# VH-VL binders against q8ixk2r445to577, part 270

Target 1, 133 residues: q8ixk2r445to577
Amino acid sequence: FFGMLQNKGLTDYCFDYNPPDENQIVGHQVILYLCHGMGQNQFFEYTSQKEIRYNTHQPEGCIAVEAGMDTLIMHLCEETAPENQKFILQEDGSLFHEQSKKCVQAARKESSDSFVPLLRDCTNSDHQKWFFK
Key: E = the ipSAE of ESMFold2; O = the ipSAE of OpenDDE; V2 = 0.75 times the mean of E and O plus 0.25 times the DockQ between their complexes.

## First folded at step 14 (VH-VL)

Design s95 (framework fv_cosibelimab)
Fold by ESMFold2-Fast, scan of step 14:
Structure s95 (fold): chain C 133 residues (1-133), chain A 120 residues (1-120), chain B 112 residues (1-112)
Amino acid sequence: as target 1 above (133 residues)
Amino acid sequence: EVQLVQSGAEVKKPGSSVKVSCKASGGTFSRWAISWVRQAPGQGLEWMGVIIPYFGTANYAQKFQGRVTITADESTSTAYMELSSLRSEDTAVYYCAKSRYYGRSAFDYWGQGTLVTVSS
Amino acid sequence: NFMLTQPHSVSESPGKTVTISCTRSSGSIAYYYVQWYQQRPGSAPTTVIYEDNQRPSGVPDRFSGSIDSSSNSASLTISGLKTEDEADYYCQSYDSSNKHWVFGGGTKLTVL
């Protein structure tokens, strides 16, 4: 699968990566932003290693969640995907993060009106359902 | 620094086509969104369309659908806008403009503009 | 489809403050970032405000942007007006339904 990773509950929102410096593509939080349908910073690839890759740039970035955290951060991809970079995209559209046993949910960022993907206890909410477009 | 340099002024007959170029330098052209905006004499800015060179994907304003084609050549870092079936109302300055992220980022760099005159 | 409506013209004396509004006809102004561009005669536009209220490097702090959800509008405010601020100003926001950018009609600022 590849394309824009869109939320079923927040129907206008897609995974989005917009680091301040285009020469420093790692270390920043993945956000949700209005889907523009043109690829670019909203284009991701789901791989056979269960990675969510940002392949607009070289070197490619891979979404990860650091131990004890709930935010999705861009890291460098590795030849063998580490556990913190593995997400199971299930038939129902949930993105299950194997290491934490939690699901990716579209959520409001605290203290702002912006949205971000966060790890939360798995539920049957449409805010936890994702699909490639 | 980023620069967008456009081709020179054109004078065209009604019913013909025009192709304007926009050469980029100073950054990673393929990763940008390049939009085309026109401005008729004494009028406002009108968005025509966009291309994301890395994906080769383009999108166009409804008003220009079927008449405009936007393309990009990554090897020369050049975007093109071709407008067909020209009318006198198409007389305008045509700008290319870069944004970092389509749908979110401002047009942070603009070409100098290309005057296209359509007359008979 | 929506329109962004700006006043056709505004004028003020040097040293004063002027505010230019940009009203969205449908959909919330707050959902989508608003950009503001300045265009002097014979020149391409330049960005003075991006993402609602951010200033590019080199733009004086006299320029500010704001969003008012109650009136469904964005505003560009220029304080301490200088003659060099005389220009056309355009707001811009995004149409997610059509995946298009939309420009406001533009406002001619005269400083006299």
Scores: ipSAE 0.427, ipTM 0.831, lowest interface PAE 2.9, mean pLDDT 90

Design s96 (framework fv_cosibelimab; at its last look DockQ between E and O 0.64; V2 from the best seeds 0.00; counts 0 for: pae E 4.1 > 2)
Fold by ESMFold2-Fast, scan of step 14:
Structure s96 (fold): chain C 133 residues (1-133), chain A 120 residues (1-120), chain B 112 residues (1-112)
Amino acid sequence: as target 1 above (133 residues)
Amino acid sequence: EVQLVQSGAEVKKPGSSVKVSCKASGGTFSRWAISWVRQAPGQGLEWMGVIIPYFGTANYAQKFQGRVTITADESTSTAYMELSSLRSEDTAVYYCAKSRYYGRSAFDYWGQGTLVTVSS
Amino acid sequence: NFMLTQPHSVSESPGKTVTISCTRSSGSIAYKYVQWYQQRPGSAPTTVIYEDNQRPSGVPDRFSGSIDSSSNSASLTISGLKTEDEADYYCQSYDSSNKHWVFGGGTKLTVL
């Protein structure tokens, strides 16, 4: 699957990657922003290795969750996907992070009115349901 | 340093079409959002549409849907705006403008503008 | 669809502070970034404020932006007013429903 990764509960919002410098694509938090439908910084690919890849810039980035953290950070993709970069996209739209055993949820960013994808205990909330558009 | 350089002024008859070019340099043209904005004499800025060259995706303001087509040639780093069925009220300066992220980022670089005059 | 409404013109003396408003007619102005552009005669616009309140490099700190959700408006404030600040100023915000940019009508700033 590939396209804009949209949230079922936070209906107008998509996965979005907006690093300050296009030449330094890694190390920044993945956010949620208003879906624009144009691809660009909201275009992601779900791979057979269970990666969520960011393909707009080179080198390609892969979404990861650092140990002890709940935020999604852009890392460089590796030949063999490390465990912290593996997500299971389930039939119901849940995005399950295997290593932490938690689900990706649309949530408010700490100390901000902005929205971000965060790891949370898995529930049936529409804020934990994602689909490619 | 990013630069956007537009084609020169044109005089057109009503009912014809015009195609304005915008050549980009100094960055990753294919990954930008390139918008077109016009300004009639003594009037304000009016957004016409956008293209993301790498994705080939374009979107247009409702007022111009059916009359405007925005395209891009990645090999020459050039965006184009074609406006058909020209009317006298289409007389305006047409600008191309670059933004980093569509729907969020400001237009950080603008072309110099192209005057299109529609008269009989 | 919405409109962004600006005063047609504002005037103020050198050294004073001026504020230009940009009011959204429908839908919340919050969480949809507002940009401000300065346009001098015969020139293309340039950005003076982006993403509500950020300044580009080279724009003096006399320029600031703010959002007031209660009045559904954005404001551009220019302090220590100088003659070179004379220009037309445009606000811009995003229509997420139609996926379009919208410009305000523009404000002519005169410094006398």
Scores: ipSAE 0.737, ipTM 0.906, lowest interface PAE 1.2, mean pLDDT 92
Fold by OpenDDE, look of step 15:
Structure s96 (fold): chain C 133 residues (1-133), chain A 120 residues (1-120), chain B 112 residues (1-112)
Amino acid sequence: as target 1 above (133 residues)
Amino acid sequence: EVQLVQSGAEVKKPGSSVKVSCKASGGTFSRWAISWVRQAPGQGLEWMGVIIPYFGTANYAQKFQGRVTITADESTSTAYMELSSLRSEDTAVYYCAKSRYYGRSAFDYWGQGTLVTVSS
Amino acid sequence: NFMLTQPHSVSESPGKTVTISCTRSSGSIAYKYVQWYQQRPGSAPTTVIYEDNQRPSGVPDRFSGSIDSSSNSASLTISGLKTEDEADYYCQSYDSSNKHWVFGGGTKLTVL
């Protein structure tokens, strides 16, 4: 699966990543923003290694969850996907993070009108449902 | 350092077409979005459209849809803007502008501008 | 769709502070993705403020941006005004509804 990773509950919002340094793509937080379908900062791929890869430029970035965190951070992809980069996109649309045993939920950023994907206890909320488009 | 160098001034008749080029250097062209912005004499900036060369995706301002075509050649790091059915109101300086990503990014580098004059 | 409205012109003496407003006609400006460009006569525009009111390297800290959600407007503030600041200034924002970039009408700043 590849393209925009869009939330079901938060209509028209997609995974979005825009690092401040275009030559250093890792270390920043993935956010949610209105889907534009133009690629670039909203182009992701779900791989057979259960990675969510960002864009297709080299070096490739993969979404990871750092210890003790609930945010999604971009890391470099590795030949063998590390445990903190493994996600299961389930048939019901839920996006499950294996290591934390939590689901990715579209949430409002604190003290902001912006949104971010956060790890939360798994529920049947549409805000935890995702699909590629 | 990133540089955008545009083609030279053009003088065109009404009804004709013009194609302006924008050659990029000093960075990774394939990572960028290239927009075209024009400015009529004594007027403000007007966004025309954008292309993302790597993905081959383009989007245009509604005002210019059907009349403007933006393309890119990654092998030469060059973006192009073609405007057809030219009219006197199209007389303006046309700029190419680089941004990192679609949507939120600023135009952080600009071409020097290309004057296009449309007159009978 | 929205428009960005700027004052046509502002003027101030050197050393003083000037503020240029940019009002969004509809939709929320709260995301703070507003850019400001400076254009000196006969030159291409250059970025002075971008995204979350950030300042590019090389732009003096006399330039600052702010967002006022209550008035749905952005502002460019120039303190310690210098003669070299005389230019046209344009605000810009992204319209997610039609996926277009939108420029304000521009403001001519005259240093008296």
Scores: ipSAE 0.817, ipTM 0.931, lowest interface PAE 0.7, mean pLDDT 95
Fold by ESMFold2, look of step 15:
Structure s96 (fold): chain C 133 residues (1-133), chain A 120 residues (1-120), chain B 112 residues (1-112)
Amino acid sequence: as target 1 above (133 residues)
Amino acid sequence: EVQLVQSGAEVKKPGSSVKVSCKASGGTFSRWAISWVRQAPGQGLEWMGVIIPYFGTANYAQKFQGRVTITADESTSTAYMELSSLRSEDTAVYYCAKSRYYGRSAFDYWGQGTLVTVSS
Amino acid sequence: NFMLTQPHSVSESPGKTVTISCTRSSGSIAYKYVQWYQQRPGSAPTTVIYEDNQRPSGVPDRFSGSIDSSSNSASLTISGLKTEDEADYYCQSYDSSNKHWVFGGGTKLTVL
């Protein structure tokens, strides 16, 4: 799958990556923003290695969750996907992070007016349902 | 240092076309969103359209749809805006501007502007 | 489609504070990341506020931005006005329906 990764519950919002330095993409948080359909910062690919790739940058970025954290952070992709970069996009739309055993949920960033994807205990909430378009 | 340098002023007759260039340096041109914005004498800023060179994706303001074409040449790091069927009300300064990311980012660098005068 | 409406002009004395409004005609202005640009005569615009309330490097801290959801407006506030602040100011917001940007009509700030 590739394109915009949209949230079912937070309608019209997509995974979005806006690092402050366009020449250094590692270590910044993935956010949610209004879907624009123009590619670039909202273009992601779900791979056979269960990665969510930001591959419009060279070297390519892969979404990861660091141990003990709940935020989605950009790392460089590796030839063999590390465990912290593996997500299962299930048939019901849930996005499951294998290492942590948690699901990705659309949430308001604490102490902020922005939205972000965060790991949470898996539920049936539409805020934990995602699809590519 | 990011820099956008535009082509020089032009005088055109009604019904003709103009093509303004915007040469980029000091960054990763192909991944930018390059917009064109015009400003008629004494008037405000008017967004015309955008291109993202790497994706080849372009989007135009409805007012200019059918008359404007925005293109990019990655090998020369140059964006172009062509406006056809010119009228006197198209007399304006035309700016190129870049943003880092589509949607939320400001236009953080602007070209110096290109005056296009449409008169008979 | 929406419009961003700004006052045509505003003036204030040096050392004082001025606020320039930017009202969105339809759809919520909240979380759209409003930008503000300063333009002096004969020059290209420059960013003074981005993403509602952030200042680029080099912009004095007397410039600030805010959002008021109840009036569906953004505001640019300039405190400690200086003669050099005399310029045209434009707000800008994203139009998710058309996938493009909209500028406000502009406000001429006079420092007298």
Scores: ipSAE 0.220, ipTM 0.745, lowest interface PAE 4.1, mean pLDDT 88
ESMFold2 (binder alone), look of step 15: mean pLDDT 91; pTM 0.931

Design s97 (framework fv_cosibelimab; at its last look DockQ between E and O 0.83; V2 from the best seeds 0.00; counts 0 for: pae E 3.8 > 2)
Fold by ESMFold2-Fast, scan of step 14:
Structure s97 (fold): chain C 133 residues (1-133), chain A 120 residues (1-120), chain B 112 residues (1-112)
Amino acid sequence: as target 1 above (133 residues)
Amino acid sequence: EVQLVQSGAEVKKPGSSVKVSCKASGGTFSRWAISWVRQAPGQGLEWMGVIIPYFGTANYAQKFQGRVTITADESTSTAYMELSSLRSEDTAVYYCAKSRYYGRSAFDYWGQGTLVTVSS
Amino acid sequence: NFMLTQPHSVSESPGKTVTISCTRSSGSIAYQYVQWYQQRPGSAPTTVIYEDNQRPSGVPDRFSGSIDSSSNSASLTISGLKTEDEADYYCQSYDSSNKHWVFGGGTKLTVL
């Protein structure tokens, strides 16, 4: 699967990666932003290794969650996906991060009007349901 | 540092086609969004279309659909805009412009412009 | 789809403040960022404001941008007007429904 990864509950928003320096692609938080429909920084690939890859830039980035954290951070992809970079896309649209036993949820970034994907306890909320467009 | 350099002015007859080039340097051309904007003499800016070179994905303003084709050659970091079935009303300066993130970022760098004159 | 409407022209004396409006015809002006471009005669446009109210490096702080949801408009304000500010100014915002950018009609600023 590949495309723009859109939220079912926060319907106009897509996974978005907008690092400030085009020469420093890793280390920044993945955000949610209004879907623009043209791929680019909203284009992600879900791989057979259960990775969510950002392929618009080289080297390729892979979304990861560090131990004890709830934010999705862009890391370098590895030849064999480490556990912190594995997300299980379930039939109901949930993105389950197995290492933490939590689900990716569309949430308001604290102290702002911006939205970000965060790890939260799994629920039936549409804010935890994602699909590729 | 980032620079967009366009091809030179052209004079064309009605019914012909024109292909304008825009060569990028100083950054990651393939990852940008390159838009084309035209401006008829004494008139405002009119967006024509965009390409994301990495994907080859293009989209066009409805007014130009069927007449405009925007392409990119990643090996030469060059974007092209071809406009067919030229009419006198197509006389304009044509600009290419870069944005970092499509749908959000401003056009932070512009080409110098290419004057296309359509006359019989 | 929507249109962005600007006054055709504005004029003011050196040292004064001028404000140029950009009104969105349908949908909220606050839904998408607004950019502002300056174009001097014979030149390509340059960005003076991006993402509603941010200034690029090199743009003096006399330039500011704002959003007014009550009038469904964005505004570019230029204080301490200088003769070098004489130019055409264009607003721009994204139309997500059509996946394209929309420009305002442009405002000619004359500095006396």
Scores: ipSAE 0.675, ipTM 0.898, lowest interface PAE 1.5, mean pLDDT 92
Fold by ESMFold2, look of step 15:
Structure s97 (fold): chain C 133 residues (1-133), chain A 120 residues (1-120), chain B 112 residues (1-112)
Amino acid sequence: as target 1 above (133 residues)
Amino acid sequence: EVQLVQSGAEVKKPGSSVKVSCKASGGTFSRWAISWVRQAPGQGLEWMGVIIPYFGTANYAQKFQGRVTITADESTSTAYMELSSLRSEDTAVYYCAKSRYYGRSAFDYWGQGTLVTVSS
Amino acid sequence: NFMLTQPHSVSESPGKTVTISCTRSSGSIAYQYVQWYQQRPGSAPTTVIYEDNQRPSGVPDRFSGSIDSSSNSASLTISGLKTEDEADYYCQSYDSSNKHWVFGGGTKLTVL
């Protein structure tokens, strides 16, 4: 799959990656932002290795979760996807992180009006349901 | 390092069209959002539209929809803005400007501007 | 749609502080970054504030930006005003409904 990765519960919000230095894409957090439909910083690819790739940049970025963390961070993709970069997009729309056994949820960033994808215990909430458009 | 260099001033008759170029250097043109902004004499800045060269996607302000076409050529790192059916009120300086990302990024680099004069 | 409203002109003496307002007519100013541009006569605009309150490299720290959610406005503040600060200033924000950018009407700053 490829395109805008949208949330069902937080309508019209997409995965968005906007590192402050466009030449240093590693180590920044993925956020949620209103979908703009232009691709670019909201364009992601879900690969056969179960990666979520930011491939409009070279070298390509892959979303990862570092040990003990709940935030989605950009790493460089590797030839064989590391376990912390593997997400299963299930038929019910849930986005399951294999290593942590948790699901990606749209969440309000604490003490702010901004939104981010975070790992949480899996539920049936529409805020844990995702689709590509 | 980043530079945007625009084509030279033009004088046009009403009813004709103009195509202004914006050549980029010093960065990765394909990933940028290149906007066009105009400024009539003594007036403020007016956003016209944008292109993202990598996707070839363009979006236009409603005021210019149907009269403006924004394109990009990745092989020459050049964006173009064509404005048709020119009227005297289209007399303005036309700027190209780049942002890193669509949505929230500032216009961090601007071209020098191209004066287009529409006179009978 | 929304508009960004700025005062048409402001003036102040060298060494003093001036504040230029930018009021959003509908929707919250706090959810969309506000940028500020300086334009001297005959020149292209340059960014003096981005992302509400950040300064690009080379912009003096006497330039600052702020957001006031209660008045739904942004402000550009220039302290220690210098004659070279005389210019037009524009705020800008993103219109998420139309996926476009919007400029304020501009403010002429006179330093006298």
Scores: ipSAE 0.294, ipTM 0.763, lowest interface PAE 3.8, mean pLDDT 89
Fold by OpenDDE, look of step 15:
Structure s97 (fold): chain C 133 residues (1-133), chain A 120 residues (1-120), chain B 112 residues (1-112)
Amino acid sequence: as target 1 above (133 residues)
Amino acid sequence: EVQLVQSGAEVKKPGSSVKVSCKASGGTFSRWAISWVRQAPGQGLEWMGVIIPYFGTANYAQKFQGRVTITADESTSTAYMELSSLRSEDTAVYYCAKSRYYGRSAFDYWGQGTLVTVSS
Amino acid sequence: NFMLTQPHSVSESPGKTVTISCTRSSGSIAYQYVQWYQQRPGSAPTTVIYEDNQRPSGVPDRFSGSIDSSSNSASLTISGLKTEDEADYYCQSYDSSNKHWVFGGGTKLTVL
């Protein structure tokens, strides 16, 4: 699966990654932004290693969850996907993070009108449902 | 350092077409979005459209849809803007501008501009 | 969609501080970044502020950007005004509703 990773509950919002340095793509937080379908910062791929890869430029970035965090951060992809980069996109649309045993949920960023994907206890909420488009 | 170098000034008749080029250097062209912005004499800046060379995706301001075509050649790191059915109101300086990504990014580098004059 | 409104012109003496406003007609200005561009006569625009309040390298710290959500406006502030600051200034933001970039009408800054 590849393309925009769009939320079901938060209509028209997609995964979005825009690092401040175009030559350093890791270490920043993935956010949610209105889907534009132009690729680039909204282009992701779900791989057979259960990675969510960002864009297709080398070196490739993979979404990771750092210890003790509930945010999604971009790391470099590795030959063998590390445990903190493994996600299961289930048939019902839920995006499950294996290591934390939590689901990715579209949430409002504190004190702002922006949104971010956060790890939360798994529910049947549409805000935890995702699909590629 | 990133540089955008545009083609030279054009003089066109009404009803004709013009194609302006923008050659990039000093960075990774395939990572960028290239926008075109024009400025009529004594007027403000007007966004026309954008191309994402790597993905081959383009989007245009509604005002110019159907009349403007933006393309890119990654092998030469060059973006193009073609405007058809030219009219006197299209007389302007046309700029290409680089941004990191579509949407929230600023135009961090600009071409020197290309004057297009449309007159009978 | 929205428009960005700027004053047509502002003027001030060297060494003073000027502020140029950029008001968004609809939607929240707090959600989308505002950029500012400087255009000197006969030259292409250059970026002086990006992402509301960030300065590119080479832009002096006399230039600063801010957002006022209550008035739905952005502001470019230039302190210690210099003759070389005389230029047109444009604000810009992204309209996510129609996926267009939007420029303000521009402000001519005259250094007296």
Scores: ipSAE 0.829, ipTM 0.936, lowest interface PAE 0.7, mean pLDDT 95
ESMFold2 (binder alone), look of step 15: mean pLDDT 92; pTM 0.938

Design s98 (framework fv_cosibelimab)
Fold by ESMFold2-Fast, scan of step 14:
Order: C-alpha cells, then sequence, then structure tokens
Structure s98 (fold): chain C 133 residues (1-133), chain A 120 residues (1-120), chain B 112 residues (1-112)
C-alpha cells in the first residue's frame, strides 16, 4: 500500500509532513492537511514491517510515537523497525499502534482549527479509519 | 540560492503549439511544486497547472485541460509547459513559479517570464 | 470553483495607509492560506505576505496581512506608503475541491 493516506471521517484530509527545513526531515509532528493528490509531502508507504514511511526525501522517514506521547513524529527508518514505529493496518481501516494499544485518530490540534493524527482509545469512529488513495 | 531561468520569447501562428522551459538551480528541484502562471497584456495572473517532478504528477486548471501538458526532467532540473492549439487569446507572458508544498505554500521564487505572441 | 474578488484599483498619497481586500465567493477564507504578491511593471511577481500574515525576509513591516472570517475576506495593509509601493497586488488561495490555485483579479495601487 502506498499513496495519500486519507481519513474516512475527516474526508478532505490526508497525512501530511511539512518540516520547516527541507534538508532536515526528522523530529517534527505529522499533521493532517487538505488532500492534494499530487504525492509530495502527502505520500506514504505502508510496509511489510508495519511502518508508515515518508519517501519524498532521502533518507526516508518513519512515523513513530514515543512512550507516553499521543503525537505522531517523524523518525529515521531503521533496518529492523522498532516497536514505536509499528502500526497494524486493519481491514476496516484502523491504524493500531500495538506498543500503546491505541488507534490513530484525526483530531483537532490544541485550541486551533488545524488537524493532526493522534493516538486515542480505539472506537468505531470514522475519524479512526484510514485508506490509501 | 534558488533561481528559475526560463527560455526566450516566441512568436507562434494560430493552431500551433509552444513549449516553454524553466531551469531550476540552488535547491531540491525534484521535491518542489512547479506551477505555471500566465498573464495576458494588461490582465491578471492566471494559474495553469503544476508538476511535482519527483512523482511526475501534474494537475491542470479546468480551462486548460486537454491542451496544456506540464513535464519535468529531473536530470536537468528543468520543467516544461507545452500549450497546443494556440489562439490569439493565448498571447501572454508565461511564468514558472516554485512552491515548497502544493496547496499550502506561497510561490517563493518565480522565473523571469517568457512572452509568447500568437499572431497570423 | 470560486472567485477571489479584489478592487480593480486603489490610490493614496505618500505616507498614508491603504488596505486592499480579497473576498472569497464560496467556501471559508479561513480554511486555506492566503498569499499576497506584488508585481511592478515589466517584472515577475514577488511575495509580500505568505500564509495569511507572515512576511518574507526583506519585506518591510509596513506590509501586513489579515483575515476576516465574518466578511469571508483577506486584507493586505500597506502603511507609510512610498512611491516604490506602486504596483499591482494579487491575492491567491487554494481550491481544495479541484486541487487548484486561484488568483484574485489584481489591484492596481497608484501612489500619486
Amino acid sequence: as target 1 above (133 residues)
Amino acid sequence: EVQLVQSGAEVKKPGSSVKVSCKASGGTFSRWAISWVRQAPGQGLEWMGVIIPYFGTANYAQKFQGRVTITADESTSTAYMELSSLRSEDTAVYYCAKSRYYGRSAFDYWGQGTLVTVSS
Amino acid sequence: NFMLTQPHSVSESPGKTVTISCTRSSGSIAYHFVQWYQQRPGSAPTTVIYEDNQRPSGVPDRFSGSIDSSSNSASLTISGLKTEDEADYYCQSYDSSNKHWVFGGGTKLTVL
């Protein structure tokens, strides 16, 4: 699976990575932004190691959630995926982060009207359902 | 330092096609969004389309779909805009412009413009 | 499909303040960033405001941008007007439905 990773509930929004420095792709939060369908900073690959890879830049980034956190951040990919970088993509579109036992949900960021993917308790919400387009 | 340099002015007959080039330097050309914008004499800016060179993905304004083609050659860091079935109304200055993230970022660098004159 | 509507022209004396509006005909102005470009005769446009209200390096603080959700418009304000500010100004925003950029019709600023 690869492409733009779009939310079923927040239907116009895709996973998006917009680091402030184009030569430093790690350490920043993954956001949700309006889907443009062009690849670029919205193109991700789901791998056989259960990684969500950002392939637009080299070296490739891998989405991770650090212990005790609920935000998705970009790390460098490793030859063997660490547990904090593993997401189980379910047939119903849920992204289950096994280390935390939580699901990725489209959510509002802080008090702003911008959106981000966050770890939340798993529910039947369409805001927790994702698909590649 | 980022720079976009476009090909020179052209005079074309109605019904022909024109292909304008935009050579980039000073950055990661393949990862940018390169848009094409035209401006008829005394008129406003009109967005024509975009390409993301790394993906080869292009999108076009509805008005130009079917007669505009935008391409890129990553090996030479050059984007191209080809407009076919030219009419006198296509007489304009054509600009290429770079943005960092499509759909979000401003056009932070522009080419100098290429005048295309369509006359019989 | 929407339009961004700007006044065709505005004029003001040196030292005064001018405001150029950019009104979105459908969809919220607040959901998409608005950029502002300055174009002098014979030149390519240059960015004076990006992402609603941010100023590029080298653009004087006399230039500012704002969003008014109630009127569904963006505004470019230029204070302390100088003769070199005389130019055409264009707003730009994104059409997420068609995945297109849209420019406003442009405003010609005359400084006496």
Scores: ipSAE 0.629, ipTM 0.882, lowest interface PAE 1.7, mean pLDDT 92

Design s99 (framework fv_cosibelimab)
Fold by ESMFold2-Fast, scan of step 14:
Structure s99 (fold): chain C 133 residues (1-133), chain A 120 residues (1-120), chain B 112 residues (1-112)
Amino acid sequence: as target 1 above (133 residues)
Amino acid sequence: EVQLVQSGAEVKKPGSSVKVSCKASGGTFSRWAISWVRQAPGQGLEWMGVIIPYFGTANYAQKFQGRVTITADESTSTAYMELSSLRSEDTAVYYCAKSRYYGRSAFDYWGQGTLVTVSS
Amino acid sequence: NFMLTQPHSVSESPGKTVTISCTRSSGSIAYHHVQWYQQRPGSAPTTVIYEDNQRPSGVPDRFSGSIDSSSNSASLTISGLKTEDEADYYCQSYDSSNKHWVFGGGTKLTVL
């Protein structure tokens, strides 16, 4: 699967990667932003190795969550995907981060009107349901 | 040093089509969003549409849907805007403009403009 | 759909400050960033303000941008006016519903 990764609950929002510094394209947080439908910074590929890849940059980026953290960060993809870069897209649309046993949820960024994907305890909330458009 | 260089001025008859080119250099053309904006004599800026070369995705302003086609050739780092069924009201300077992220980033570099005159 | 409305023209003396408004007809002006472009006669536009209030490298600090949610408008302020500031100024914002860019009608700045 590939395309814009859109949230079922926060219906107008998509995964988005827009680091402000063009000379530092890894290590920044993945955000949620209004879906534009054009690909580019909202285009992600879900691979058979359970990676969420960002191919707009070379070398390619892979979404990761560090142990004990709840934010999704862009890392460089590795030849063998580490556990922190593996997400299971389930039939119900849940995006399960196997290493942490948590699900990706659309959430408001603390002290802000902006939105980000965060790891949270798995629920049946539409804010934890994702689909490729 | 990013630069956008457009093709030269054209004179067209009503009912014909025009195809304007915009050649990019100095950066990662394929990853940009390239918009086309026109300006009739003495009038304001009017957005026509956009293409993202790497993805081959394009979107058009409602007013121009069905008449405008925007394409890109990644091998030559060139974007094109073709406008069909020309009318005298289409007489304008046509600009290409680059933005980093569609829907969010400013148009940070512009082409020099191409004057298209539609007359009988 | 929305419109961005600017005054058709403004004028001011050298050394003074001028403010150009850009009012959104429906929906919040703060919903998306506003950019400002300067176009001198015979030239392509250039960016003077991006993302509401940021200045590109090379743009003097005399140029500033702001958002006023109460009037649903963005403003471009130019202090210490110089004759070379004479130009047309355009605001721009994004229409997420149609996935389109929208330009304001433009404001002609005369420095007398």
Scores: ipSAE 0.508, ipTM 0.849, lowest interface PAE 2.1, mean pLDDT 91

